# Ledger of designs, part 29: VH-VL binders against Protein LST7 (LST7)

Target 1, 242 residues: Protein LST7 (LST7), of Saccharomyces cerevisiae (p53237)
Amino acid sequence: MSSTVISLAHFCDKHGPRIISVTQSAEKGTLGEELLVPDYPTESYCESCLLQFPEESTRSMRCFIEDVPFITTQYSSIRYQLLNSIIKRAFSEETMIYDNMPFIFFDDLRGLNLVIGFKLYDENARGNERRYCFILTVDSRSHDDSMKMLSEHWNFIIGGFDKMIAYIKNIHKSEFLGKNKTVENNLETLNNNAFIGSYLRANKSKFGRNLVSLTDDKFLFVRIHKWNSFLLHTVMNENKLP
Short names: E, the ipSAE of ESMFold2; O, the ipSAE of ESMFold2 at other seeds; V2, 0.75 times the mean of E and O plus 0.25 times the DockQ between their complexes.

## First folded at step 14 (VH-VL; framework fv_polzastobart)

Design u2 (from r5 with heavy chain R57G; at its last look DockQ between E and O 0.89; V2 from the best seeds 0.00; counts 0 for: pae E 6.8 > 2)
Fold by ESMFold2, look of step 14:
Structure u2 (fold): chain C 242 residues (1-242), chain A 119 residues (1-119), chain B 107 residues (1-107)
Amino acid sequence: as target 1 above (242 residues)
Amino acid sequence: QITLKESGPTLVKPTQTLTLTCTFSGFSLSTSGVSVSWIRQPPGKALEWLASIYWEGSKYNNPSLKSRLTVTKDTSKNQVVLTMTNMDPVDTATYYCARLQDYTYFDSWGQGTLVTVSS
Amino acid sequence: DIQMTQSPSSLSTSVGDRVTITCRASQGISSYLAWYQQKPGKAPKLLIYEASSLQSGVASRFSGSGSGTDFTFTISSLQPEDVATYFCQQFYSYPRTFGQGTKLEIK
């Protein structure tokens, strides 16, 4: 795992805490191909857990900023045991403060982690909400270096996560209001027994939904990849300048 | 900084095969979602998308021309090649190659090359 | 295939005037539409992406709006250098398709 990574995770109704994506950098001047995971099977992955790109066969993304490759892939519990431990801690009761306030934790196993959680309303989810978080993970090989990097970039990283979260919430709100307006208009013209039956069926349907579906934005994970790559590149440059 | 340049014949006889090469710099065809695409514009008419080839090798051809079009790439040479068979005078157009990033729109264009099809 | 229809086909107006061009898709394309400017003898230049987002380095007098099937491109105050043909293009699906263009002239 690279020394600094950004993860997006959620709490799956079926699988519990799951990583949706991890963004990492590779060595400047290389292609970073060792970080690509182009061939993991999708048949066993839940719809809500799947990292989904506009081209259906694509399972990872790579971009280059100033000759540094940045790569985004899906985390699996088999391959990324450390990250699984990190998201379990992040979604614990003590860390589930979804008020847009960040928190951090550090230990010898999981390194330094900065977490911001958020929720999206969805009547198809258990409890009518879906829970997510963005996590910055700094390798704990040098505790002092980790704390120095975080303290130097605190406002930048928090601001960056807040902007992406606000974007996701805003387009979800727009999609949600548009969908409910259409349904409400149609139901107001129907008789009461048809309305009641349709309402009851809708409220009983529980199934996983991808963030792409919740936002109606087929480019969502491309945007997340590029934003997280930008954030990582910025903190690496400012922290590692000669 | 990003440049694309079309090269190939400017005059082609009917029934011949057209081969155009797009040579580019300032970006990598190793970047996810990147495509080099071919678009043509007959004199005084609308733009028509012909074909796209993506970083991972996926290809999309205009269905109205699909049996006539072949697109290939050489990532190490920063080149994409379009081959169009059985040329007809109606195919007279300016041919552009263009960069498409993130599966979206064409943000960088070559200057284009006029190909005239006549006997 | 998604057809893109532009109106008007040509437009002649005065420097400083507000210019409005519309583009209609034959089916819903969300906000996946781009606008290009093409000056005579030149390649197209991207102005607006995702219906309303201004491309870097493009003057702020250019704007776009719309979603679904109906889209509008606006020049808030026409300048002499804006004489060109303007095209819309959908990137919702393949094949990528373009509007037939609107020729903009100064009277």
Scores: ipSAE 0.032, ipTM 0.604, lowest interface PAE 6.8, mean pLDDT 82
Fold by ESMFold2 at other seeds, look of step 14:
Structure u2 (fold): chain C 242 residues (1-242), chain A 119 residues (1-119), chain B 107 residues (1-107)
Amino acid sequence: as target 1 above (242 residues)
Amino acid sequence: QITLKESGPTLVKPTQTLTLTCTFSGFSLSTSGVSVSWIRQPPGKALEWLASIYWEGSKYNNPSLKSRLTVTKDTSKNQVVLTMTNMDPVDTATYYCARLQDYTYFDSWGQGTLVTVSS
Amino acid sequence: DIQMTQSPSSLSTSVGDRVTITCRASQGISSYLAWYQQKPGKAPKLLIYEASSLQSGVASRFSGSGSGTDFTFTISSLQPEDVATYFCQQFYSYPRTFGQGTKLEIK
């Protein structure tokens, strides 16, 4: 990683902190082919940890903003050990309140990181909540340069993450209410069947769920890719200008 | 400005193979979720999706015509080519190419080319 | 395949009238529906995507609503340039399928 990336991560009930997606740029005027991951075994990812695209064969997203390529994919943990260290610290931070309150940490190893956590209700998760965060990472050895960029773009970065999180929470709420309405509409029929107890037990079992499932939005990660690419481009575009 | 243009023969005899080329500008087939797709419309009738080819090379053909359709791309020339075998008079239609964005809907269409199949 | 049933098949109304067209999917498609306008001899033009979102440059008199299986397209005040055939189209799955169309005429 040379400068700035945006990560989406979650705390997996089975695996602890895990990266779902990373958005980064390549050099202007190139195709960014070196950042594409055309194939990786999805069997190595649990349902909740998987970056899921509308088409099964898709492994990476690429777009171009003013001839700058932006790529989003799920990278091997071996290749990006710094990102794994970053998310471990982010989810271990005692002051993360998952209420869209940003926090920052910096050290020589992990660089400067702006973290905003959020959570989604899910009775299939431990504590009935799934925990996520967006992380903007500036991997610069100059703390002053990193803080200058962050301070100049603070409202834009926070506003961007807040909008993305609000969208995710709103469509999750809509899908949760829709699912409950379907059950409520059929409660009289279900109450007359011996199956009702078994069905409720199955819904209370702990298992991983993908963000696509939690939101019933097949295109969710496409939207996140485009949001992150725009946010990253805006921050980097001003970094290219004085 | 995004443009798409269909080119190829306007008259084909029954049993012949139709080859149509879509030449486009104002976007790249290197962007994720982008497809150039073929849709036809028989005179006075509804639209029928034929085939799509995506930026990464994935292809989808209408199952009712699957054995007759081949779609290919040349990203460097901004072209997508549809080949449809064993043409029949029922295949007389206006053929459109269109851009599909983000795996979703068709937001830009070519002007179409009428292909008549008759002896 | 997901069948899209559109009604009415034709409609004749006056300038200034409210126009309502419905589209029903044979199974749930969430909000993954688009509406197109096609003027005679021309290619379709996207008006509404994701059931209710207006495409850039489309007049505000056009609107859409619905989710699941039942969708509605509305022109709040018909204008002379709105004479066209209107189609719905699902993008929930392949094959992409279109409604049969509603031909709109002005009396």
Scores: ipSAE 0.208, ipTM 0.671, lowest interface PAE 5.3, mean pLDDT 82
ESMFold2 (binder alone), look of step 14: mean pLDDT 92; pTM 0.936

Design u3 (from q4 with heavy chain R57N; at its last look DockQ between E and O 0.79; V2 from the best seeds 0.00; counts 0 for: pae O 3.7 > 2)
Fold by ESMFold2, look of step 14:
Structure u3 (fold): chain C 242 residues (1-242), chain A 119 residues (1-119), chain B 107 residues (1-107)
Amino acid sequence: as target 1 above (242 residues)
Amino acid sequence: QITLKESGPTLVKPTQTLTLTCTFSGFSLSTSGVSVSWIRQPPGKALEWLASIYWDNSKYNNPSLKSRLTVTKDTSKNQVVLTMTNMDPVDTATYYCARLQDYTYFDSWGQGTLVTVSS
Amino acid sequence: DIQMTQSPSSLSTSVGDRVTITCRASQGISSYLAWYQQKPGKAPKLLIYEASSLQSGVASRFSGSGSGTDFTFTISSLQPEDVATYFCQQFYSYPRTFGQGTKLEIK
């Protein structure tokens, strides 16, 4: 059957391509509880891989738009093998460029995938940058319907992803500039700081870091959930076929 | 369209247990980040947050009162119930229930109910 | 617990005057602060969220600014219906805490 989802993924320095979140809808008028992550033991996640909600004890978020439930979850790679395969291909494609240029690929089993990658500077990451992408996945059960939906909503989807990426980049830039100002101010108040300053600039300890930390925005994944739910609802509501 | 209303006794004797019910409409406790919370205001004094409850039964209680407070919900009736044990005259206040939005601030408040604790 | 300190505790000004109220947090709370208005005998009403964003349906004469620990609430031109107590609230962490309030009166 037709199924459209929005994923956020990244390339983990330690674990390779990993899904951070998947947003999908359930049937109108239901609570969508079949899409919630159950309270099962989970494998260890490094800091950069975790979907982090401010103050909930679950790994899921749910909202409702016109009685349609939208659920954002983090699943292990084994549980959602098709999505895991999609992100591995997305990060391995030679033509993917992290400059807001969309990338499209089709798989007979996984369907049509629209990918926009972006990067955030981080001195604690390999190559001093962390790589992310948003992925719209459209079910392949009807190739013609999938292509029609994508073509009819192309500018809307791209614009929607670009807006969220710009938001993330802007608040990351603000957090980064604030950190540099603090370091510069501290160094200026230290009388003998030349060696320490050089050491700090060269001190590139490598470890995972969450998007919440990179942006200093504890509500970041709430915003992503609500935005992706809005995008998905708009696309699905306007793409009705007889 | 969003409405919250507090109900319960207006006079309580010291050492008794207070039970207040918040009945709400125009939203559901089935949405993540939405909470029905209890806040009180003693006459002429600052507001004090008491407790919050979410759709998944996650609960947060003011640590200064934690052993005295119980918050529960009935999602089918759109109700949240606050129970506060061992009432004392210093607990005399107007008690509000309010909607907390997206883990953040209180965007809708009930009218409040004055609870007087006296011997 | 994050303590919220408002100043002044009260003020009396004339219709049309600019009003400024400050709120200081005992630790950094980013921009996670809201401002409320409470008229005598009534429930609080949200005016400003995330330090500076105006709530829907709130008059544009109300504004807020600040981040970190120091925040300011402003009424650009006081109106008779603005007589109320105003208070801030942090939503950075639990417990949610409120300022003591600023009682605003007209001379």
Scores: ipSAE 0.413, ipTM 0.712, lowest interface PAE 2.8, mean pLDDT 82
Fold by ESMFold2 at other seeds, look of step 14:
Structure u3 (fold): chain C 242 residues (1-242), chain A 119 residues (1-119), chain B 107 residues (1-107)
Amino acid sequence: as target 1 above (242 residues)
Amino acid sequence: QITLKESGPTLVKPTQTLTLTCTFSGFSLSTSGVSVSWIRQPPGKALEWLASIYWDNSKYNNPSLKSRLTVTKDTSKNQVVLTMTNMDPVDTATYYCARLQDYTYFDSWGQGTLVTVSS
Amino acid sequence: DIQMTQSPSSLSTSVGDRVTITCRASQGISSYLAWYQQKPGKAPKLLIYEASSLQSGVASRFSGSGSGTDFTFTISSLQPEDVATYFCQQFYSYPRTFGQGTKLEIK
């Protein structure tokens, strides 16, 4: 039996590679209750690692497309160890390009993985950038079918991830430029306010920031859930070949 | 096709409790971010949101009416029930149920039911 | 509570004219605003969501703009069937609140 999931992950300054969200499907006609995550304490979570919905107590999101439930959570109890190893490979220095260039890797136990990474500028992050990726994972037990599905749906899958990444980058850029417009760092301002500029750079605090904060979009993960559910449904539904 | 329909009494005496049922089809309250919400409109006046209930039983009540409002759901019957205590003539209004999508706006509305509080 | 204030309270204008209605929020609500049309005796109908996005099946003469606290709703060329009351509504937070409405009539 094959399975396909979409993950959003990042490289946390404190925790290294971490899953933010996993979207997966359950059996048609069911509610997918086995995939929902109960309430759990999040006080130990880094702000940047947390899956955040508009309602603070929500830990899972569920939708239905043609009676198929799609569920997004921060943790997949069935696939946790596989996802951990996958994100470690995805964020390795030799394999990741954070410039709209997808890559694929295959593992006999972990399956076929399509990865596309992106960065967001943030002075509160190490290196002034936060690193993310979307990962589509397809089960290895049907290798020929997995490669065929990926090949047939390549433009659709990449296009879908590109649109979501472009959306995130655009609203982040708007949020960042809007806030920084009132504090101009032009040459004249720098010269006349060198103490302030020097103070700010010398005293830049480093802390985790959630994607919701970076984009000022409280519905961001709802949108990601819906987009990932749509992508999954399309590739799974169109993968029914005679 | 999404439909919502309000049902319940059209005449209520002051101090009585109003119970309205919203019966809907074409969507499920098992979907995250989806709510069936209650909104009222006194004759010739603005709309006023009353209450919302979500898939996970999260509930929001208008603070000005919070102690008077109870909202419950029966997902298997596609029903949401509003209970409003201590009715007063100023509560005379058309009561709507509406679908709230993805924690956002009301994209589908019932036809409404006029509830008159008098006598 | 976020108060939504609409202006004007009523308009009377001619077929083909451009109509502009404004809505101001008492605090910043980003783009989390919707516009509804309500004809006499009918339930409200969603026209615009997220300040500027046109709902499916809504005529292209309707548009919206704005963010933060100031929002504008426009009918580019008024048609006879556009006689209605128009409401804005914020979905930034609870309680969900509506503007007082703008009654639009044709001369």
Scores: ipSAE 0.335, ipTM 0.696, lowest interface PAE 3.7, mean pLDDT 82
ESMFold2 (binder alone), look of step 14: mean pLDDT 93; pTM 0.941

Design u4 (from r5 with heavy chain Q101P; at its last look DockQ between E and O 0.01; V2 from the best seeds 0.00; counts 0 for: pae O 14.6 > 2, placed apart)
Fold by ESMFold2 at other seeds, look of step 14:
Structure u4 (fold): chain C 242 residues (1-242), chain A 119 residues (1-119), chain B 107 residues (1-107)
Amino acid sequence: as target 1 above (242 residues)
Amino acid sequence: QITLKESGPTLVKPTQTLTLTCTFSGFSLSTSGVSVSWIRQPPGKALEWLASIYWERSKYNNPSLKSRLTVTKDTSKNQVVLTMTNMDPVDTATYYCARLPDYTYFDSWGQGTLVTVSS
Amino acid sequence: DIQMTQSPSSLSTSVGDRVTITCRASQGISSYLAWYQQKPGKAPKLLIYEASSLQSGVASRFSGSGSGTDFTFTISSLQPEDVATYFCQQFYSYPRTFGQGTKLEIK
């Protein structure tokens, strides 16, 4: 794994914090084959937790930027134990605000983590919301060195995450309103009455949904892969990690 | 080894408040993805989930009893406390606490405590 | 709330016989169902999770199958120590709900 990675995670209704994808780079001039995942583990993931590429059997995505390979894939929580601990901390924030405002924390083993969380409305989710975050992890032994690196790229990374989150939210809102136009109109009326709001939740089956389904965009994770690769390349190209 | 034990009164009068304590060992609620939950079973009847409290402090209460239930935790003592108001004879049951790992199913249960509600 | 309905409510059969118990959910729950064994005066014991996965330390004569709304629990060859009440539980959503149970006895 490189010294800087970008993760997408969510809070699963039945599994709690789970990583959906990790994007990282390999050495310039290589094919990055050591980062690819040839196994097909989809039976062990629920629908909402699954990294889903357009080809059903595909488990990894790779691109090259200036001869540097970037790979996006999903490792099991066992295989990437430290990332699992990072996402558990990220979702344990006492404040439940997922408003695109970043926060940071330092982990002794994996370094500095920049987190931006967001929510998507979904009647089929607990509390009518699905929670996600993007996490930039800078693997540095020194807290001060990590903060300097993050400070130098603060606006770029936050802006990059904000743009992808805005894209996801807009596509999801368009898809939700298109499928549930009558329900959305009723929801506005019903939200002025707490009792009737409970009634709407009682009439909906609860089940996990993939981000691809929530956005009706089978290329969503390809777009996330390419965007995250671009963000990582820019940070790495302009300065070296510790 | 994981152990859970329920403690509290075994006899309660109608309208009184029941307070039960779950004391556990072999795991912690301060740093993991686990919860401790309360489940009850009236004599000869089905199990009913009451409430769960998670390591990230989220709480889930059975909607049918939500106004009567309070669940809290004391991480330093490895304890979870259930408070249930306005007890009625229909609430007579064995009350269990149980561990629910990773938001799924109940993999470890206490021995249970029978609470009888009668005048 | 997702209602779980078990059948039969009680069953009496001989040692060595195959035992089949069913559980039906009032709506789809995928494979998010567990089976428990409860002996008199004891706490429930998890046998099967995710509809068909056998919990560690549980005898291989126990099995489960199904998805969606219809689930089956099987004991391939009944043993004397299997006398208990068996019940299902969905973990698809909150509130977590349980079947009414099936009391198993030996003739």
Scores: ipSAE 0.006, ipTM 0.408, lowest interface PAE 14.6, mean pLDDT 79
Fold by ESMFold2, look of step 14:
Structure u4 (fold): chain C 242 residues (1-242), chain A 119 residues (1-119), chain B 107 residues (1-107)
Amino acid sequence: as target 1 above (242 residues)
Amino acid sequence: QITLKESGPTLVKPTQTLTLTCTFSGFSLSTSGVSVSWIRQPPGKALEWLASIYWERSKYNNPSLKSRLTVTKDTSKNQVVLTMTNMDPVDTATYYCARLPDYTYFDSWGQGTLVTVSS
Amino acid sequence: DIQMTQSPSSLSTSVGDRVTITCRASQGISSYLAWYQQKPGKAPKLLIYEASSLQSGVASRFSGSGSGTDFTFTISSLQPEDVATYFCQQFYSYPRTFGQGTKLEIK
């Protein structure tokens, strides 16, 4: 029904790879209620792992594009185990450079996955950096069909992820430069040599931080939801055209 | 084409309860971040936000009026209803309903309805 | 609650003049500020959102700038149809609050 999803994930200092959000589509003309997740408590969640909407009680976000519902949640109620396997593979890949260079992997179990990783400087993180990625997943057992879809939409998908990553990086950079002089040098060293900088910053207090806090943008996940819904809709709609 | 229209009484006596209905079209309250909100404007004065309601039944009421305000919705009828108890002449104002597109600012407004509270 | 203070309260100027209105928030609100125009007897109309973004269908002579606590609304060349009250509104937090307004008149 829906073979393509977009995920945002990070590498948590405490929990390892974790999905922050997943955006999926449902059948045109429906409300997509099968993709909604039940209410769940968040008091035990790590701050850095939590999907945070502007309204605290909200656990699922929904929008409609040409009568197609798009749902964003913390986890897939339908594909939870598959997506967890995908993000573990993504963060274990040696070729992920965390500088917006895409990489792809495919197998019969996890389908085709396009990954773009990025980093944000954070003195409160182990190694003074937090690692993230956006993942486009095509849940197909046909390598050739999945690669055809990617090749037809390559520039669009990569450009779309790059725009959102640039937004996140720019807002994060602006907020930290306004409040910390040494961040200017650390951001440059993080870009140039992130591994070496981790030991130089180990004496700061460590705790999890949400992307909303890191960007000072309380609507960040609303923007991500809308953007990912737009990307998915475009890929699905153009892939259907004769 | 997004439209909102307020309906309800234009004259209310002190202590009575005001009930206003916002009927809207061109959008649905089934979309996250979309809200119908109530705002009032006393003659010659600033706008005052009263309440907002979302599809997941999240509600926000102005704290200074919270015990007096109730907002409800009927998604199938595209209606949002404001109830305000214990009206006082100071509550005389034009009452607007307006749309929030994504938790943020009011991008579409109804024409408003003047409600006068007088003995 | 976040107080929004506008200045001036009223402004009288000539067609073609540059108009500047300021809005100050009682605490930092990032860029979560909108500007509205309200003509006499009409509902408000959104002009500027997120401090500086021009709403679709709004004339390019209107602009906004600022972040944090200090915001500016500008009409680059005043037109006769711009006679209205202009006000800012923060959407950083609940309750949503509005500035007291600036009445713009032509002399």
Scores: ipSAE 0.370, ipTM 0.697, lowest interface PAE 3.2, mean pLDDT 84
ESMFold2 (binder alone), look of step 14: mean pLDDT 91; pTM 0.924

